VH-VL binders against Ferredoxin-fold anticodon-binding domain-containing protein 1 (FDXACB1). Designs and how they scored, part 6

Target 1, 94 residues: Ferredoxin-fold anticodon-binding domain-containing protein 1 (FDXACB1), of Homo sapiens (Human) (q9brp7r531to624)
Amino acid sequence: LYPPCYVHDVSFWIDQKKGFDELEFHTVARAVSQDTIISIQFLSRFQHPKTQQVSLCYRLTYQTCDKALTQQQVASMQSQFRKEIQQHLYVIPR

## First folded at step 16 (VH-VL)

Design k2 (from v5 with heavy chain T30D)
Fold by OpenDDE, look of step 16:
Structure k2 (fold): chain C 94 residues (1-94), chain A 123 residues (1-123), chain B 112 residues (1-112)
Amino acid sequence: as target 1 above (94 residues)
Amino acid sequence: QVQLVQSGAEVKKPGATVKISCKVSGYTFDDYYMHWVQQAPGKGLEWMGRVDPDDGETKYDPKFQGRVTITADTSTDTAYMELSSLRSEDTAVYYCARDYYPDISYWRYFDYWGQGTLVTVSS
Amino acid sequence: DIVMTQSPDSLAVSLGERATINCKSSQSVLYSPDNKNYLAWYQQKPGQPPKLLIYYASTRESGVPDRFSGSGSGTDFTLTISSLQAEDVAVYYCQQYYGHPTFGQGTKLEQL
């Protein structure tokens, strides 16, 4: 009877001058997921050895007991999230 | 030596518009964001907004959104803050402040400040 | 918006004694990508702009005396002056920059 949870990672490049707004990142994530995200976990920071660009990786965990949540629905929300962060944040999804 | 020098005090009527300037020296103007902070007499500090002099991109506090315009002129190393539809509560000292970002932060703290510009709004 | 609340609003400390100012944020200001608290402290004297003292919660700005120190993490932060000097009389502000920049209401530090 325990509702399933779905985990998706998201990675993106950062504009080092503009910076990364982590708070807005969380806000956008919860909005796009309609509050089905129960966890947003920072995983890693990577700096490209040649270009010196910085990328970040986060893990998003989706779960809800209010209604059925399918893998396909989560995949759709994840895809939408990647689009939204590119529009609202100075990041480039990987 | 980094310096931020602001224009002089202003006296305005309600409904008027004020535009104050902040001229910088001692560093590359377009490499750092320029912020504006309001401080009413005897009160605390309130962030108004900032501009990226490189591309003119701005962010504003919702409290001032629609009334404030922050711009930068890289040819003169000068930032501007224009506040329209002035009210008595806009009476305050306004500071320009340079940010510093050693890492990848989006929002910033302020390492150098202008001397402040007093704007008085009275009928 | 992240609300910053300082305590106390004012305090008086004798010369040579320790001064402690607290700052509380309505939510954590810990920035995950670099594991740093995005919290700054400023000193403001009458007729002057604020002066940066501390950033990243505990890093002193260049030229700031060693008697100034910042500590804390998450939502609770403290500015400490280990031995108050006459020139330290001022209003002190904390500021978070994890989100939209906001300041505490200020703490007036006077000499007792």
Scores: ipSAE 0.839, ipTM 0.940, lowest interface PAE 0.6, mean pLDDT 95
Fold by OpenDDE, look of step 17:
Structure k2 (fold): chain C 94 residues (1-94), chain A 123 residues (1-123), chain B 112 residues (1-112)
Amino acid sequence: as target 1 above (94 residues)
Amino acid sequence: QVQLVQSGAEVKKPGATVKISCKVSGYTFDDYYMHWVQQAPGKGLEWMGRVDPDDGETKYDPKFQGRVTITADTSTDTAYMELSSLRSEDTAVYYCARDYYPDISYWRYFDYWGQGTLVTVSS
Amino acid sequence: DIVMTQSPDSLAVSLGERATINCKSSQSVLYSPDNKNYLAWYQQKPGQPPKLLIYYASTRESGVPDRFSGSGSGTDFTLTISSLQAEDVAVYYCQQYYGHPTFGQGTKLEQL
């Protein structure tokens, strides 16, 4: 049977001066997910019409075949990921 | 007319510390990151680190982490690179380089460079 | 770290002929948020600092002659000089800025 697949989106505001380190974003995602993320897809870029602040949205796909992966575990990892990117990157989760 | 003017050549003994400067003109100093790049004689370019003159925030290449200190003085529009515990392998030309922020990138490319400062480390 | 590898290490080209320098990155340098390749090319002449030629893989810096062009995407990039001039003799470097900046080892371009 095919192992379950869990999909979560993450959106965050970026610091336009400091910039967004996409490579580090991927690195943090892999670390937090314990390498259960099989795909990170950029979805969209949004610029607030009034504040002109920029936000990015990514889709993270979790899946593993070597161990059990539950929806609760993925939700926990996603939550931790939001915390970690705020600490390691100049971003503010939405 | 953007200009980056670096301090003169240095001769140091092993174990010593060198501090070179990069004075800028022709643009707002604290609007751009200042980077330092090492180039050993006849060799390629190696990024050492950068400073945000606005808040002093720095990033360093792990190779130089712990030995290099990059600072910026907005009152004089001057960036500095201090390299301690000098070794013969540190003999090189050091360049300051201004970056340009493309879009929302974190890492940058370098549109203006200083003339370079030769640091010679010999016993 | 993203490793940049240029080829060839050295190249001799006759005046008026095409010069081609390749650069490979150990991983993609395509930046998703703006769909651009974060790759730059520099020219360095003896005793001078590097000079920016190309950024975003294919955008020519202001003042750079039309004979210089950059192409490629992902991990494979090329700098082309359509018709070599005497003043083009130099060492050329590629540089990625998707991660912390790393340079290729350089390609020495000489006149044949």
Scores: ipSAE 0.848, ipTM 0.942, lowest interface PAE 0.6, mean pLDDT 95
Fold by ESMFold2, fold request of step 19:
Structure k2 (fold): chain C 94 residues (1-94), chain A 123 residues (1-123), chain B 112 residues (1-112)
Amino acid sequence: as target 1 above (94 residues)
Amino acid sequence: QVQLVQSGAEVKKPGATVKISCKVSGYTFDDYYMHWVQQAPGKGLEWMGRVDPDDGETKYDPKFQGRVTITADTSTDTAYMELSSLRSEDTAVYYCARDYYPDISYWRYFDYWGQGTLVTVSS
Amino acid sequence: DIVMTQSPDSLAVSLGERATINCKSSQSVLYSPDNKNYLAWYQQKPGQPPKLLIYYASTRESGVPDRFSGSGSGTDFTLTISSLQAEDVAVYYCQQYYGHPTFGQGTKLEQL
């Protein structure tokens, strides 16, 4: 039996003057998921042509070998992660 | 011309506080973060912290957290670093350094440095 | 903390010869949104502040002579001086800025 694997994308607008701390993004992801996020993949960067705002998109993969994860548990972690990055990283989730 | 001019050398006793100034010219002070870096005699460079002059936000290295206060006064284009509870191991040259305005990164490299301020902590 | 380790701690090089300084980070300093290595090199002469030489691992700062070059990726980086001049006698530092800034311990470059 292969462990369940859940994939969720997160995208957000950044504050270009403050900047985006990718290392802290990884740290927050691991903290709120209690290390169940095993992969964080950068997908894309978008600059809005009118406003010049920059948006980033990352793919998070949740998995653990020693605990059964459910879709509901992962959805809760993803929701909390979106709140935490807004609170800590000067971003606005999309 | 971009210039960062620091206040002069200081001699302090253990337990005292020192406050070093860094006056800038040749660029818009509010647009760039100001960092402070310690270099003990014969040692390497150690980042202490930074301030965003626009809103006063700071970040400090945990080694200095609780003893260092970094501020900016945009009316005089001057940054300050205050180090309290001085110890003999705080004897060092202290540099202010401007970061480069990045594309979108949070952390940056330092393109201009002050001349350094020697602080000597001795009984 | 991202630990930066330089090698060697010191070296002596004859004028006109090549000098090579290595820097290793304890983890990747690649910033995904721009795909650049967040690694800088500084030169510090006695009694002077550090001077920026290289940023993004391989981009030379304006006014830095062509004999200075940076290379490497991931965790392993190199500063090369292709033909040493007397004024290049200094201490050299690498610095990462992927996370909060940390510096290598420095490499003292001397003239043989």
Scores: ipSAE 0.801, ipTM 0.901, lowest interface PAE 0.6, mean pLDDT 91

Design k3 (from v5 with heavy chain K59R)
Fold by OpenDDE, last read:
Structure k3 (fold): chain C 94 residues (1-94), chain A 123 residues (1-123), chain B 112 residues (1-112)
Amino acid sequence: as target 1 above (94 residues)
Amino acid sequence: QVQLVQSGAEVKKPGATVKISCKVSGYTFTDYYMHWVQQAPGKGLEWMGRVDPDDGETRYDPKFQGRVTITADTSTDTAYMELSSLRSEDTAVYYCARDYYPDISYWRYFDYWGQGTLVTVSS
Amino acid sequence: DIVMTQSPDSLAVSLGERATINCKSSQSVLYSPDNKNYLAWYQQKPGQPPKLLIYYASTRESGVPDRFSGSGSGTDFTLTISSLQAEDVAVYYCQQYYGHPTFGQGTKLEQL
């Protein structure tokens, strides 16, 4: 009997001059999710052919067995995560 | 030719403040972050913080947070490191170091270093 | 913080012999967006600032002799000097730049 898991992707543009702090990205993700994220997977890197701007995409998997976790709760955490990375990192969510 | 030239040795009393300079030449000052690294006598290297000369944005190691101030003067291509409330354990050689960004990462390695500045803190 | 631990703290090697220095990180320093290990090696001689030798764990900085090489991945890294020269006597440091920069405690390499 496994608890449900929820998967959400997040994509964002990087400030190429400042750079992307992947470690901080993980830290923020786990903080916002209250440690319900069990997996953070890098999916892809894209560079705009005209502007040369770079974007990254990650997949976050949420799951917990010690408390109820609903799809709505995860969606809320994902939304908060997008806000937090914009504040803590030099990124712009897509 | 890239050069980082630091100010001379300092002797300070406990509780005092020291400000070290690092003047650069041979490259565009605002294109690279400037870092400061502490090395106590006979000890290893410890990162203190960095400044983006372009916008003045800084990052500090928590160990020095509140006592260290790193600034950049683009009119003179000079970076500064100010350390207040000096203690005997602050006796060390301080290095400025230019970073080089590998690809798109936030943190970097250091390709050019200043000659170092000895700060001695004693009563 | 990512803790860097070098081994040994010191070693003595005869001229012409191989010197091996190890560096371990408390967590992986593999940067996903470019699939590279964010690990650098420095050489420091008395009275001098550190000198960059290796970055990306295995890429040699320009001007660094071929006898210096870096290897490893994830959390385990190695600096190798294939044939020790007298001028290689120094302290060597590893440094990760995956996160907040941290250095190993240093390895003192002496001539035996």
Scores: ipSAE 0.891, ipTM 0.949, lowest interface PAE 0.5, mean pLDDT 95
Fold by OpenDDE, fold request of step 19:
Structure k3 (fold): chain C 94 residues (1-94), chain A 123 residues (1-123), chain B 112 residues (1-112)
Amino acid sequence: as target 1 above (94 residues)
Amino acid sequence: QVQLVQSGAEVKKPGATVKISCKVSGYTFTDYYMHWVQQAPGKGLEWMGRVDPDDGETRYDPKFQGRVTITADTSTDTAYMELSSLRSEDTAVYYCARDYYPDISYWRYFDYWGQGTLVTVSS
Amino acid sequence: DIVMTQSPDSLAVSLGERATINCKSSQSVLYSPDNKNYLAWYQQKPGQPPKLLIYYASTRESGVPDRFSGSGSGTDFTLTISSLQAEDVAVYYCQQYYGHPTFGQGTKLEQL
């Protein structure tokens, strides 16, 4: 059987003064997911027309062949990821 | 006119600590990160770390982590780099450099540099 | 760390001739949110600090002569001096700022 693939998007506001560390974003994602993330894809950049604040959206794809991976497990990892990026990066999840 | 003016040359013994300064003018100190770059004689450039003068937040290269302390004094528009446990290989010119980024990245390039400060470590 | 490797280590070029310096990064320095390559070039002359020449891989800093140009994307970048002038003799460094800053080892450009 081909292992299931789970896809989740994450959007967050960035602190334009501090900036967004995309490399660290990838590092945190892979750490939290225990390397079950096989793809991190940038989807879009949004700038609020009034506040000019910038939001970014990424798509994370989870899949593994060496262990069982359930939708619930991925959801948990995604939730943890949102918490971690808020703590390690100057971002606010949307 | 943006200017970064560093303190004068230092001569230290191994194990000592050196603290050099970088005073800025011509721009708002807190709007840009201040970085420090090491250059050993005849060698290349090595990033040491940076400070956000606005809140004092720092990042360091792992090579210098634990020995380097970068600070900023907003009352005097001066950044500092303190390097402890000096060794002979720390003999180098140290540069402060202002970063710049016109968009949203965390890491940046350096548009203005201090004149450099020579630190000599010898017995 | 993202490792930056320049080539060649040294280069001798006649006045008026083209000088080409290459820089490779160990991983892509393309920043997705703005689709720009986070690569800068600096010129350093003896006893002086580095001088910014190029940023975003191909954008010249203000005041930099037109003969200087940057190109490339992803992991491969090039600094070109279309017509070498005597004042261009210096050491040139590439620097990525996708991660914490790292520099190439430098290329010494001499007049032939």
Scores: ipSAE 0.891, ipTM 0.949, lowest interface PAE 0.5, mean pLDDT 95
Fold by ESMFold2, fold request of step 19:
Structure k3 (fold): chain C 94 residues (1-94), chain A 123 residues (1-123), chain B 112 residues (1-112)
Amino acid sequence: as target 1 above (94 residues)
Amino acid sequence: QVQLVQSGAEVKKPGATVKISCKVSGYTFTDYYMHWVQQAPGKGLEWMGRVDPDDGETRYDPKFQGRVTITADTSTDTAYMELSSLRSEDTAVYYCARDYYPDISYWRYFDYWGQGTLVTVSS
Amino acid sequence: DIVMTQSPDSLAVSLGERATINCKSSQSVLYSPDNKNYLAWYQQKPGQPPKLLIYYASTRESGVPDRFSGSGSGTDFTLTISSLQAEDVAVYYCQQYYGHPTFGQGTKLEQL
């Protein structure tokens, strides 16, 4: 039997003038999830053809060695993470 | 022709404050971040912090946070670095440096540097 | 903080010979959205500010001679001067910009 593993993607528009701090993105993910995010994978970069806005998409994998995470706990962490990146990284979650 | 021209050398006593200017020409001041870098005599380079001249937002290295204030005055195209509570260990050359952002990154490399300002702190 | 470690601390090279300087970061400096290594090299001569030589680990800045080249990826990087000239005597610094900027301790290049 394996610990549960949850995969959630996050997409967001960036502020191209300020720029996107990927290291801080990882730091916020670690802090919000109390280290239950074990993988952060860059998936894609999209530029909207009409607005020229840039969005990024990352895949987050949640798993813990010691405790079973519930889907509800992970959903709460994901929701808080979306709020935190908006506050810290000049992004607008999609 | 991009130029960053810094104010002249300063001699200060321990506990004093110094404020160094960096006047910019040859580009649009508000389009680029301005950074400050410390180099103690015979030592390497240490990043202190930066300002976005467009909105005044700042970031500081934790080693200097609490003692350093970096500002930009867009009416004179001049950046400033103020260092308070000076100690003898703050004796160094201080550089302003412009970053360049070719894409979407938050942190960047420095393509133009000021000539440096020597600050000497002595009892 | 991302710690940058250079080696050697100093080296002496005869004119026309190859010089190599190594730089190691304490973690990857690869920026995923553009797949570039956020590593720069600077040259500093006595009494002068640093001068940008290389960015993205391997891209020469405009006006930098072809004898300067950068290579490496992830955490291990190298600056190479293929044929040393007298004006290349300087201190060389690597710098990462994946996070807030940090510099290597510098490598002093001298003429034998």
Scores: ipSAE 0.796, ipTM 0.896, lowest interface PAE 0.6, mean pLDDT 91
Fold by ESMFold2, look of step 17:
Structure k3 (fold): chain C 94 residues (1-94), chain A 123 residues (1-123), chain B 112 residues (1-112)
Amino acid sequence: as target 1 above (94 residues)
Amino acid sequence: QVQLVQSGAEVKKPGATVKISCKVSGYTFTDYYMHWVQQAPGKGLEWMGRVDPDDGETRYDPKFQGRVTITADTSTDTAYMELSSLRSEDTAVYYCARDYYPDISYWRYFDYWGQGTLVTVSS
Amino acid sequence: DIVMTQSPDSLAVSLGERATINCKSSQSVLYSPDNKNYLAWYQQKPGQPPKLLIYYASTRESGVPDRFSGSGSGTDFTLTISSLQAEDVAVYYCQQYYGHPTFGQGTKLEQL
């Protein structure tokens, strides 16, 4: 009846030539968090006026009713997730 | 006028390798990915993989991973698909297909197709 | 893999009447960054390669007659031919490109 809920945003620059694979982004998020991410919400798309580079921002919500998550566990998952998307999705986290 | 012209039909024995060409004209070859699609006789369409002709990067469907090699030769504006260790179930028409250059998407749809190449694998 | 399921497998329609082909994906094909459904429709006549009709679920490719239209969102999509012509007899495929491309099994459209 009392599952804590944690919200973290992630933003990153994409490689516009290669493109952004949103399905793989979702897959990586759920794998790294062992399915504790219950929501992935697209927030915004921004194009830098000088460089024309595009960034995307997503909101990740962590929660589980089976066991309590700690703030430190979620911070660790978020940190690993940022590393994984940089390695596999042609993105540079902000 | 965009054209994708494939090499002619081939008959192969099980265990052999086939290499199909797809020569393009009417557009800048390095601006678009080139995909390969299998259609077994009387069956639907099945994506095999693709190449970015600009840098040679490839992606393959897991069903074909390990047996398919897709390449691009920018000096002749020609893409190739090589399928090894042929089996009887590889008997099919093989299409090359150009994607449309999208906004920021990684995956794409196919706006132009080659005429198809029949490969028959028979003992 | 995103599984694409078409219905019906075959359909017979009289000239001048409406034909409707349905396509369902096993998960959403909505691409959030541009808010478009990554769904395409193809027509394939005997002995020919597929021909692109519709992309982004509802946008007609250049040169495709107005009688072809696409609709739907998320997981449920429809191709409609408002007034069947004899030249529209073909097999029709839906295809998603939200993930690596997968196709429906095809719908054979015949003249009743």
Scores: ipSAE 0.790, ipTM 0.895, lowest interface PAE 0.6, mean pLDDT 91
Fold by ESMFold2, last read:
Structure k3 (fold): chain C 94 residues (1-94), chain A 123 residues (1-123), chain B 112 residues (1-112)
Amino acid sequence: as target 1 above (94 residues)
Amino acid sequence: QVQLVQSGAEVKKPGATVKISCKVSGYTFTDYYMHWVQQAPGKGLEWMGRVDPDDGETRYDPKFQGRVTITADTSTDTAYMELSSLRSEDTAVYYCARDYYPDISYWRYFDYWGQGTLVTVSS
Amino acid sequence: DIVMTQSPDSLAVSLGERATINCKSSQSVLYSPDNKNYLAWYQQKPGQPPKLLIYYASTRESGVPDRFSGSGSGTDFTLTISSLQAEDVAVYYCQQYYGHPTFGQGTKLEQL
């Protein structure tokens, strides 16, 4: 049987002066999800025409083959992930 | 003209501390991170850490964490690297290097380097 | 840490001939937001600091001769000197900056 697959997009404004560390973004994602994220896909880069602020959007796919994931567990991981990137990566989740 | 000028060679005993300066000119010091790189004799390059001169934020390679302190003095446009508890294997040339600020990336490559400072640690 | 492995450790090339230096990273150094490979090449001569040659894997730094070129993507990268000149005798380093900087161990390029 195919276990449930949960897809969540995350988008955020970056601090362009500090810069965005994509490797650390991947590291935080896997740490918070305890390696249940099987895919992290960059979707888009947007620059606001008036403020020049840059936002990035990534798609995270959660799945495991050896334990049940619930929608509640994934929602909790996603919520914590949004907190962690704000604290560690100089970003503001959208 | 961008210049990074380091302090002169030093001879130290084991257990001592060294502090190397890197004075910059030809650009706005607070606009670029300053990095420090170690090169032991006959060996390759090893990144030690960096400072953002604008706010003093630092990052260090775990190999040097706890022994290295990197600072910036914006009143003199000078970066410093202090390495404590010196050992014989710390004998090396130490470089300051400026990164280039290209776009939105956190990590960057190094476009200008200081001339290097030889630190010799001997009993 | 992203481990950078260069090959060969040393290389001897006749003047006017092509020199090729390879660099492999332990993981991709492609930065998704700008779609560029975060790989640089440096030249270092004895008693001198490293000199930047190439950034973004293939972009030549200003003032670097056209005989220097970089190629590759993802994890596999190459520095090519199309026609070796005597002043090109040096040690060459690759460096990734996708994460905190790490360098290859260097390739010593000698004149045959």
Scores: ipSAE 0.800, ipTM 0.898, lowest interface PAE 0.6, mean pLDDT 91

